# VH-VL binders against Cytochrome c oxidase assembly factor 8 (COA8), part 110

Target 1, 167 residues: Cytochrome c oxidase assembly factor 8 (COA8), of Homo sapiens (Human) (q96il0)
Amino acid sequence: APERGAERRDTAPSGVSRFCPPRKSCHDWIGPPDKYSNLRPVHFYIPENESPLEQKLRKLRQETQEWNQQFWANQNLTFSKEKEEFIHSRLKTKGLGLRTESGQKATLNAEEMADFYKEFLSKNFQKHMYYNRDWYKRNFAITFFMGKVALERIWNKLKQKQKKRSN

## First folded at step 6 (VH-VL)

Design g76 (framework fv_cixutumumab)
Fold by ESMFold2-Fast, scan of step 6:
Structure g76 (fold): chain C 167 residues (1-167), chain A 123 residues (1-123), chain B 108 residues (1-108)
Amino acid sequence: as target 1 above (167 residues)
Amino acid sequence: EVQLVQSGAEVKKPGSSVKVSCKASGGTFSSYAISWVRQAPGQGLEWMGGIIPIFGRANYAQKFQGRVTITADKSTSTAYMELSSLRSEDTAVYYCATGDHYEFSSPYYMDVWGKGTTVTVSS
Amino acid sequence: SSELTQDPAVSVALGQTVRITCQGDSLRSYYATWYQQKPGQAPILVIYGKNNRPSGIPDRFSGSSSGNTASLTITGAQAEDEADYYCNSRDSSGNHYVFGGGTKLTVL
């Protein structure tokens, strides 16, 4: 029986998790969301007799996935850290402790949190803009190489068919 | 695979211009990003700019904007770097380099390097 | 304005492990690429895309990245590894490329 999904993960230094696809898979496998990036990783099927062009496409897709995972893992970590610092700073300014009298974590009202979100988005606007630019460039390259691989496969299929006819 | 052959050493006077060539062979020229990197005597590497020949538009480091022009000729598979208003501090070895991995998604990975062109600016 | 910061020099004993670091805020968004340069020679690519190694580069070279820091590790340093090592990545704008100042590795 096929496994529904991998439960075991190993965390890379960049915060990207590792997982295993089912052994008998002949397709790409999509895993559960990463703990840090909240993105689903893809494990790519490596065909027998992979061409240099196919390898280039696969490596581009793998590197794009790792880059994407690292960006969002780091962004989410930064968000969590700055949110906590913001809350602590505001509570300190009000003369309040980090915990309520009931022992719960002290929080800010919705208006104060909205101010944090505005500040965070404004502060990170340029970073997100450059991420989007690079994401488009990477997807353009992936699409272009997918086209090249498709043409290579069509050519190889035609060569195989012609060789079979001549034999 | 890809090889880069650069033009020969040049000696220039202050205020003049120099144009260095970089001929690529053994690959699809239009699929590469070509960078220009210089190194002054005893100093580190400095990225000047690059071009992706299929786009025809060059990208320049801010320090060199207005003085450097990078061009590419697909018919001869040759990239050029022209630096104007030369000063003594422009004395350096100028390298061209290319990445053959990710095409336009490449952050100008410099997998293959030319041997360098020495440019000396002296009065 | 050095966007990417490297220590100017590091030493390692033959057969030991050394780690060369590169620091900059752009590394939170972009991977570092590492180049080795020996006197009188053009640089050669040793690591790209976080931890990918070009053909011909020994497996003792590895890369890692965490937060704003990228590292090049040489496990079991050899005499031939004595060289200058440069990190390279995008600047804060993401539009240009910048080199670190370089680290001179001495193998004792």
Scores: ipSAE 0.000, ipTM 0.483, lowest interface PAE 15.1, mean pLDDT 78
Fold by OpenDDE, second read of step 11:
Structure g76 (fold): chain C 167 residues (1-167), chain A 123 residues (1-123), chain B 108 residues (1-108)
Amino acid sequence: as target 1 above (167 residues)
Amino acid sequence: EVQLVQSGAEVKKPGSSVKVSCKASGGTFSSYAISWVRQAPGQGLEWMGGIIPIFGRANYAQKFQGRVTITADKSTSTAYMELSSLRSEDTAVYYCATGDHYEFSSPYYMDVWGKGTTVTVSS
Amino acid sequence: SSELTQDPAVSVALGQTVRITCQGDSLRSYYATWYQQKPGQAPILVIYGKNNRPSGIPDRFSGSSSGNTASLTITGAQAEDEADYYCNSRDSSGNHYVFGGGTKLTVL
């Protein structure tokens, strides 16, 4: 039976930027802004001798990044969708076409758009509050694990110095 | 009114390449995305890819990835679609279209269409 | 790939109402755009967004969405409405656009 090549389901762009840093990189790389989230993805460096604690930190950072990418990608898409609907509705109400006589995109003025922004922010206020809460929780956890990793590294350096003095 | 003028019909051999042009008239390439859509005889519409001329970035449908190249020349207000490794199945009418919004925004629409370019791939 | 599905053909009596439906998972997240195509012509935009009509499109055309479906409704079908209708949307990845298979509308 021919192995039906697993159609790679184009999974929703997992905010994992396909940015591939150079293979010889010994540090974290920051990619260009993602086209949907506008967030710059980080490619995390994996040490050859990664400790379990370092691995846990890395995974937590990766998961948080993915969560953040997905949130903002979705928010930006929602924003764009609603913004377009608003503009089109208002233009229609004004008896204006989608394009000017010059063939340019018809737009609303800043005052008219202010109403959209107020409404959008009001509608999404709760969602943004939950995001901010969860963002702080995640970043607190990351910071905590960063501290632990730092202590582990100090301890390991001290042990190595003691071993070199005893030989 | 913005119009899209496409290049003329093409007859190509299998394995060759075709490059179709789409020139905007009556307007300039602004922040609009140019999309390429094909339609095989008696078949439906198929999105191939698109480009935002201001950014020079193109996206492609997975089916055409690696065979299609979409480019835009802002100075001439012309978009191009090049399809390589042509097959008989690539026989279709190829349309360029533009919309009022950036490509990959939602909702996106194509309100201005070219008349289409017939590409025939025959031995 | 998130596919959009349409019925291949529908019929409507002159002056009656017809609904053409498009189904796909991406429609949960994205609006459908609807195009009309007559034989030998380029497609024409008829509906986009929630229920937007471009200039020149009759008010008998309307759009709606529910769940993973989008619908084009023609209220009071005219003989000139006989055409192929295509839905279009972003795919589930949001990186591409996809068309439905098209629906041939016959006006009886």
Scores: ipSAE 0.000, ipTM 0.543, lowest interface PAE 12.2, mean pLDDT 84

Design g77 (from g71 with heavy chain T98K D99E G101D E103T F104L P105G T106P; framework fv_cixutumumab)
Fold by ESMFold2-Fast, scan of step 6:
Structure g77 (fold): chain C 167 residues (1-167), chain A 122 residues (1-122), chain B 108 residues (1-108)
Amino acid sequence: as target 1 above (167 residues)
Amino acid sequence: EVQLVQSGAEVKKPGSSVKVSCKASGGTFSSYAISWVRQAPGQGLEWMGGIIPIFGRANYAQKFQGRVTITADKSTSTAYMELSSLRSEDTAVYYCAKESDYTLGPHYMDVWGKGTTVTVSS
Amino acid sequence: SSELTQDPAVSVALGQTVRITCQGDSLRSYYATWYQQKPGQAPILVIYGKNNRPSGIPDRFSGSSSGNTASLTITGAQAEDEADYYCNSRDSSGNHYVFGGGTKLTVL
C-alpha cells in the first residue's frame, strides 16, 4: 500500500552511503541495517519547539545508538577477521589450500572450530560483560528521561487547559 | 549440524518442581546461548529465559523470575530448566532452542528441541 | 505481553501471495525473526535479519520491515505452508526475547 509506505526504508537507490528519511516523515525514521553492525539506525525527528529535556533525551538516544552501532560493527569485524586467520593457519598446517577444487573457500568442520570459538568467547568474556552493563545503564537512563518528558507534556497540557478555562 | 535432545514427558502434582534437560549434539556447545520457550495447549510461544554456558549467567523473563532456574553443564553439553511451585496453568510443552553464534548480534533461535510435555494435575 | 502484535488468523489461496504482519516498538531497532510451527511439531526458523533464510527454507519466504512493523511474505503459497507463524524480537533492554501472539495461516 503506497499510503502505508511513507515511513518505510527506501532500498530503490543502490549505493546510498547514508540513510535519508522519507520526505513526508515528521516522526522518527528507521534506516536500512548497517553493513557492519547489522543494526538499523534511527534518524530522530526534531520538533520546531523542542524542550531542553526533549533535546537531552534525543541526544542520549543518539549517543546510545552510536555506541551500540560501533560496538557491534567492531565485534563482527573482529570475529570475521580472527575466524579467517584461524582457518587459514589450520589449513596451512594441514598442507591444504585455501580453496576447494571448485573454487569455494575451504572450511573447517565444527569439531575443528571448537577451539577457535572457545578461545574467542573466553578472551571476549570481559568485553561482553562490560557491554551488557553499559547497555543496562543506558536503557535505564533512557527510560528515566522518557518518563520525565512524559510528565513535562502532561504538565504543559494542564497549563493549556487552565489558560483556556480562564477565558 | 547441531541437534537438541530433550528429556521425556513428565506428570507432576501442584506445588512440586520439574527439571527438564536439553542435550546438545554436534557443533560447539560454548559458541551459542540456549533459550527456553514454553507453549500451553492452544496458546502461543512464551520465552522463559536463557543461558550462555561460557559465562554461566542466566537471564529470565520477569513473569518467571523467582520460579525458574536455568543452568548448563559444559562437560555434558546439557542445559537444564527447573520450574518450581507448579500450578495447573504450567501445563505446557517446554522447548529448548539454540541461539545463533553469541559473538554476532543481534541473535536468533536457529535450532529447536522437539519439546517436553509437562502436565500438572492432581 | 502485548509488546509484539500479530493478527490471529489469515487465509490465502493455493499459489497466491500472503503477508503476515507483526507490530511493536522493538522492531524499530531489530529485525523480526520468523518461526513456522505445524501441529504437534517444534517451531522452525524461516527468516532472520534482512530477508535471510536458513538452509532448507524455500525462496518463496521473504521478510521486510518498515518503522515498527515487520512482515513475512509467502509468494506462491503451497499446501505445506499451512501453519502458525510467530514473530520474535527483543524488549527495550535488548536482553529478553518477546514473541508475537502468532498467526494461523490457512491455505485454501
Scores: ipSAE 0.000, ipTM 0.500, lowest interface PAE 14.4, mean pLDDT 79

Design g78 (framework fv_cixutumumab)
Fold by ESMFold2-Fast, scan of step 6:
Structure g78 (fold): chain C 167 residues (1-167), chain A 121 residues (1-121), chain B 108 residues (1-108)
Amino acid sequence: as target 1 above (167 residues)
Amino acid sequence: EVQLVQSGAEVKKPGSSVKVSCKASGGTFSSYAISWVRQAPGQGLEWMGGIIPIFGRANYAQKFQGRVTITADKSTSTAYMELSSLRSEDTAVYYCATDQWEYSGTPFDYWGKGTTVTVSS
Amino acid sequence: SSELTQDPAVSVALGQTVRITCQGDSLRSYYATWYQQKPGQAPILVIYGKNNRPSGIPDRFSGSSSGNTASLTITGAQAEDEADYYCNSRDSSGNHYVFGGGTKLTVL
């Protein structure tokens, strides 16, 4: 069925105009969590007169989002797989089936699951540390370019102000 | 099913640098983290650092920060450890070791046979 | 100097049980892994996680962990078990791997 209109039901962020014709043309949009990475994607607004510096910042943010999304999708799949294998192995060791008599998935108690979580975190610590260091490096670069863009915008506003004073 | 093949023995002078290689075969190189562990004659094991090739970032033990550089070349499935400003106490057997970081999470499950580095004047 | 402490040497009679211990504060947060090394050879992984054995490691090898202490137990020691045993875990910062000093096991 065709769309019935572009009506937003979410709470408008500070500074959003309800009378801006295209919703997505006015600002970045944050989507629902991805099924696999469980991260919310950002759809970046591209201004009509985007500067080369603004384009570089946007591309860096997009590349960082793609990298981040792929990392967590793979991590979540690994976690789910290993968790299922752990539960199945422990239930087999106890002589229990994979389902209860009510047809629900058989589960382990909190103490047994704590062993799995401790094991998973310990063996993935170095992997997560490398991820965190790359994440901080990328965010430092993003912050640096955000600062440059902010200075460019301040300069442009100052120039416009001076032009108005001369008229 | 991973096999690690290390470069041959080296004799170096104090103040020089040495670069040891570790070629992985059998399995997906990008699925493994590669660490370097050394052992001086009659002494225990000492972790120097490691790298996860898909992230391209190395992690180093405090003692070796500034002297060790660990790199990986995905195209040749080879990891490298370069140790600079060599001293006589760097005389040791240098091992590379892997784990399948994405799925197994088993640290140092496969080991190379070791590379002997002798620092003498 | 070492974040993980092991006794330098231990002995066990053939067929008897021996326990090798590893102590460090990081063991409260991270499991220890255990490695066997025979003269002239690279180490081999014996126990990882709390109590997991790689394929090919005999079931007489087991691991345990409590508080700041991890233990490797060999139940019914055999002559071929004579070797150096190293524990490994994370340092106090959690960012690096650290080996214990090693324990030389002599089978009498």
Scores: ipSAE 0.000, ipTM 0.469, lowest interface PAE 14.5, mean pLDDT 78

Design g79 (from g71 with heavy chain T98R D99E S100T G101H E103D F104S T106F H107G; framework fv_cixutumumab)
Fold by ESMFold2-Fast, scan of step 6:
Structure g79 (fold): chain C 167 residues (1-167), chain A 122 residues (1-122), chain B 108 residues (1-108)
Amino acid sequence: as target 1 above (167 residues)
Amino acid sequence: EVQLVQSGAEVKKPGSSVKVSCKASGGTFSSYAISWVRQAPGQGLEWMGGIIPIFGRANYAQKFQGRVTITADKSTSTAYMELSSLRSEDTAVYYCARETHYDSPFGYMDVWGKGTTVTVSS
Amino acid sequence: SSELTQDPAVSVALGQTVRITCQGDSLRSYYATWYQQKPGQAPILVIYGKNNRPSGIPDRFSGSSSGNTASLTITGAQAEDEADYYCNSRDSSGNHYVFGGGTKLTVL
């Protein structure tokens, strides 16, 4: 990504551990992108009469979000650090400074950067494979419980409708 | 059934520090937050801070900011609360509590440890 | 001072109804939870999320809220209900928890 200048900071960072939406909200709330993972957190609405099944679904969604946030925060930090170290090392080997004559951050050409990307992918292969496996496993479970919650709600509506009718 | 087991009573001198442990047994640590609450003799409950172990992030009440450090070790399912620069006014029972729905308006502490008595005397 | 205000003491006759109140601006945005504490014991959760009871809490306990006030009601108080009751909620920022000062309930 291109080098960007500092931006004005008008608000304190918000995390799942620090922010809670007001109780009068009846919908899920989407927060600003997390500083480290660059993913937007979802704060889930909790009904006053949440069923055990609905609670299980919500907890799975919350746990999956927390897991996903941690994975990408760590991955982005590692990538950025190693990329900068690689560029610095290669420029030092060539006897070049870290800045161009125009004041921009010095970079390597696409051919040279291909070496870094190949090495990074290779040494992180196991980590990415485990991530993908867990990602599909978690989403399968969430989809399954979403189906169960939907069936429960349909059944409850049918029961309520039948109770309203005269026998 | 999840239980929170706290470390034993401590007697400390003013200016020292104390570290209280809280071990979760019988359940998963990662889906919950852990809060620390203290109670001085004859006084009410006072929230000190909490941690969400999966994020490794801790929140502190302003009154304790700079003196309290809350940490968690997920491998042992143990949370810790360290209070430094102890004063006689820090004499209290220190409780850990498991917080459910910690990121919602319905957040609550459903399981409490038995408490750890910390006495600060000269 | 406490951001949540409770009366320090209240009395009720055996078998009668008592209401313990908690007041604070944050209660307009966040529900109160209620904890019971008996001498020498850790607190236990009795009401959460406006009016939900955990397993094991008798039906005589109920919660309500309106505006900046939350209430814990005990219908048909029993001798074993004599205890300190604390309300708990988030502060106005939603970042921290705050306890009320506690109400000592005496069952006469």
Scores: ipSAE 0.000, ipTM 0.503, lowest interface PAE 14.0, mean pLDDT 79

Design g8 (from g1 with heavy chain D99V R100K G101D W104S S105G G106L T107Y P108A; framework fv_ebronucimab)
Fold by ESMFold2-Fast, scan of step 6:
Structure g8 (fold): chain C 167 residues (1-167), chain A 122 residues (1-122), chain B 111 residues (1-111)
Amino acid sequence: as target 1 above (167 residues)
Amino acid sequence: EVQLVESGGGLVQPGRSLRLSCAASGFTFDNYAMNWVRQAPGKGLEWVSGISWNSGKISYADSVQGRFTISRDNGKNSLYLQMNSLRAEDTALYFCAKVKDYFSGLYAFDIWGQGTMVTVSS
Amino acid sequence: QSELTQPRSVSGSPGQSVTISCTGSSSNIGAGYNVHWYQQHPGKAPKLLISGNSNRPSGVPDRFSGSKSGNTASLTISGLQAEDEADYYCQSYDSSLKGWVFGTGTDVTVL
């Protein structure tokens, strides 16, 4: 059971991250940055005696992390795709090939790329605004449940202390 | 054994209602998002509706928006699809499907039921 | 255009390689969303074959591979076998529809 539970906690290779957390970890573990989102995933420790409230908080944090990972993975892929399209379009306009004499991909200078960055940010403004709104709402909910879990843990500590005194 | 079993399909007249159920076993049902996917006879797959682990996020295909309602009962390990104002175009085999891993970020549908047939005919 | 476009059918002889394309738009594959692939034998439920563009679930032979470039994803079946005769569907998320879209489906015939 605990051995199988520890194995099930591993996210590799099923997770966005293929890296496994250290064995015998009794704490949350932070993984390497994901290839697509460039965010570091958190692998949550699940205690044997997890309360319903603690489970709700953990699931909320896991769901929020997954939502955040998907948003940034998709945003970064969109950025890379549109950047390549912009560069190729500008190079064709200049009559230049897609590769240099050294075989490297041809690129534009920073001044030319500034136009792309400005357009990309403007185009995605509303999307980022809704992301920020939802991010704040999720963090508020997480903070609220973290407070509830903290109060529950304090109450349980007090109950345990009283039980020891009842000998 | 991880398994999904659909039920509730049948022959129904246009304009009527039908409720589909999906019973989950062999995994922690309340950890995963669930979806309904349909397939008309001889046609391809069409996504119908999805619901998050806590029912906090629900979405529908435009073709069923306002007519179908997805819901879940985590205490009973069950997913439901309430289908109202049924049309001939709703005739299909209806599958329930589990998202592979809500933590993984891949959102692939890794476990599928056998499907339940809904036929809307006069 | 709400569905991802796949060829109606592809065919090959045992031991050959076949490739199935899946073409989307700027709101799905072109927006960078991952592509998943499903295999469906007649009278059976779909089975997950490839997740997240190129990842094989446990039990899927390495002769199945996936890739994605721009608006198009591809599923390649190397060393084609009789049991590979099935319908294949791609799937991606669509930001305009706020939901999932499947491909039109490809019938693979082994001759």
Scores: ipSAE 0.000, ipTM 0.472, lowest interface PAE 17.9, mean pLDDT 80

Design g80 (framework fv_cixutumumab)
Fold by ESMFold2-Fast, scan of step 6:
Structure g80 (fold): chain C 167 residues (1-167), chain A 123 residues (1-123), chain B 108 residues (1-108)
Amino acid sequence: as target 1 above (167 residues)
Amino acid sequence: EVQLVQSGAEVKKPGSSVKVSCKASGGTFSSYAISWVRQAPGQGLEWMGGIIPIFGRANYAQKFQGRVTITADKSTSTAYMELSSLRSEDTAVYYCAKGEYSDLPHTYYMDVWGKGTTVTVSS
Amino acid sequence: SSELTQDPAVSVALGQTVRITCQGDSLRSYYATWYQQKPGQAPILVIYGKNNRPSGIPDRFSGSSSGNTASLTITGAQAEDEADYYCNSRDSSGNHYVFGGGTKLTVL
């Protein structure tokens, strides 16, 4: 019983952890945050009698998730790389080592890091603007198809009620 | 099942542009991505970019950024790839392919391919 | 592509097992897909998502992935398997797709 609700965790051969829906799951479930994007993936339940409309909605949601995962994975990777380069550059300018006496990575204070964050946000402003625009478009499309699926399910229930009355 | 029908062969001059079409039938056009992949004679496959018709947003490989434009017309279920400032090295077969995302995270595949459109850039 | 490296050619005897490899740092994060292409034809998807086969692809085709390497294995190679094989995955940014240079398989 407890095993049915358990999240199955495995590691891809590429070194990336993957999470699969529990065996016999009949609903969507949310996995742990992706290493690169920091977003939680949704694993979609695929009903055996999925309608074409339901399939379209599911594929649209899966595609939107992939797009979102890739955008943030790339953004986070770029941020981390540029942050490291900025810190190394500033520490070199100050004549400081890259590691503290305790062997930890040397860091800059909040005031010094403010310069980096300001530059990073400014440089990526257009990219984030396009992301937000596309995100809204995707969510509009998903909401629209969710409405269509809901109407389809209501109609099917009404048809079943009518059949019961006739039989 | 989905099938993709591409426009016919083109012969173009250097410096001109070419626009190749890819008409989809079967399945819901807006529910999948369309990728464009080219192959120069005797060379390997090269991904140029793709579009998801429902959103109208295209993604381009860096090599083609600024020269390629990928669009989709949902009313005719047709995707287009326009390549400008043609050079002789753009001589290739241009394929459109239906892109899908698997149930596994970060997995993309092209399961249905058009027959290809030969574009020859004469000098 | 330099980001995904394949050997340009490999040979296998009829009925024997061959492994075609694809190497690249992006494969640590993203699975490879594999395409078969015969002369004058469009590519055909043979493996996706590490080791999933589309309908119509024989079970002698399998995929595997470990570290920065993805492999396509053909067990009991047939004459009809003679073709060019391409791996495909995301680039290091995760935003674009890149193909390996292709491997020409000759069935002896």
Scores: ipSAE 0.000, ipTM 0.494, lowest interface PAE 14.1, mean pLDDT 79

Design g81 (from g71 with heavy chain D99S S100E E103W F104D P105T T106P; framework fv_cixutumumab)
Fold by ESMFold2-Fast, scan of step 6:
Structure g81 (fold): chain C 167 residues (1-167), chain A 122 residues (1-122), chain B 108 residues (1-108)
Amino acid sequence: as target 1 above (167 residues)
Amino acid sequence: EVQLVQSGAEVKKPGSSVKVSCKASGGTFSSYAISWVRQAPGQGLEWMGGIIPIFGRANYAQKFQGRVTITADKSTSTAYMELSSLRSEDTAVYYCATSEGYWDTPHYMDVWGKGTTVTVSS
Amino acid sequence: SSELTQDPAVSVALGQTVRITCQGDSLRSYYATWYQQKPGQAPILVIYGKNNRPSGIPDRFSGSSSGNTASLTITGAQAEDEADYYCNSRDSSGNHYVFGGGTKLTVL
């Protein structure tokens, strides 16, 4: 089998945890869940003779993953911050401290937290709607370019057959 | 690699509009995301908005909503930025920049035009 | 009071190491991108996606990110590195981009 160069680590602008696939692999690899987004990143294999079109498809897939990771990392950080603020506000209203006598963080019961989740989802409804819209558009674009790459590969194989017949 | 060529300098009166062009060559125009960034004399960079020509989608910074329109013409591989209701504080160098291979407005801008100077004077 | 904050000026001696910093809450969620601009020229991308260099950018340029802070490090500064440096990232909504105020680097 052809031996390709050492695989390079994918870099994502989203703050995703970095995981390297085994060297000399010819396949994509799935990493552990990111600390902030809780999504598993895919590390893409770069072929030795990648065409410009194949490079565009790979970069589109990588950028879509980074965009997705950034969105959920931001949502999770916002959720955590607002959750903590909500808990502190409710504990203050009850006349309770932010810490228990053992030094642990004080918490609210499930019924009280349900109010927070309802408010958070309602407040972020428009943002999630735009996310879903963009997610579908991105996946449509990826599918379109996957089709273009498939056609390029078919065309190249046909050209190769013609050349082999003449030589 | 892709190259960006911008239109020439403009001098405009307050209250008028200006339309700056950015022509791409050396790559597939539809594969680019194109951003517009301006810089007033002696000041920093300011992102105005961007467009994805393949889908005709534009996104604008809140400060410029209602005054800026970013468009693309695939047949000429040219992006445009039109800024209306010009004021003296719109005097700046306007840059177009692109990221090859990304579908959304670029997270990074790896190729920049040389800039178009727009002067708003009475 | 910009969403991304940079010191306006920094100096480094020829051949020494300098760090330029960018601070903002959005940097907890998104990596910074760094641009170099020399007088009368368009900006040039030097670092993207935390610590990636475009082709043609010297390896003395590196990026790092921790919490709400991103840094551009130039190890062994050269005279040609004298320029304005801008950080760029997504805003807190993730829908728009915002630039830092810029840092003027003087190489002594």
Scores: ipSAE 0.000, ipTM 0.485, lowest interface PAE 14.6, mean pLDDT 78

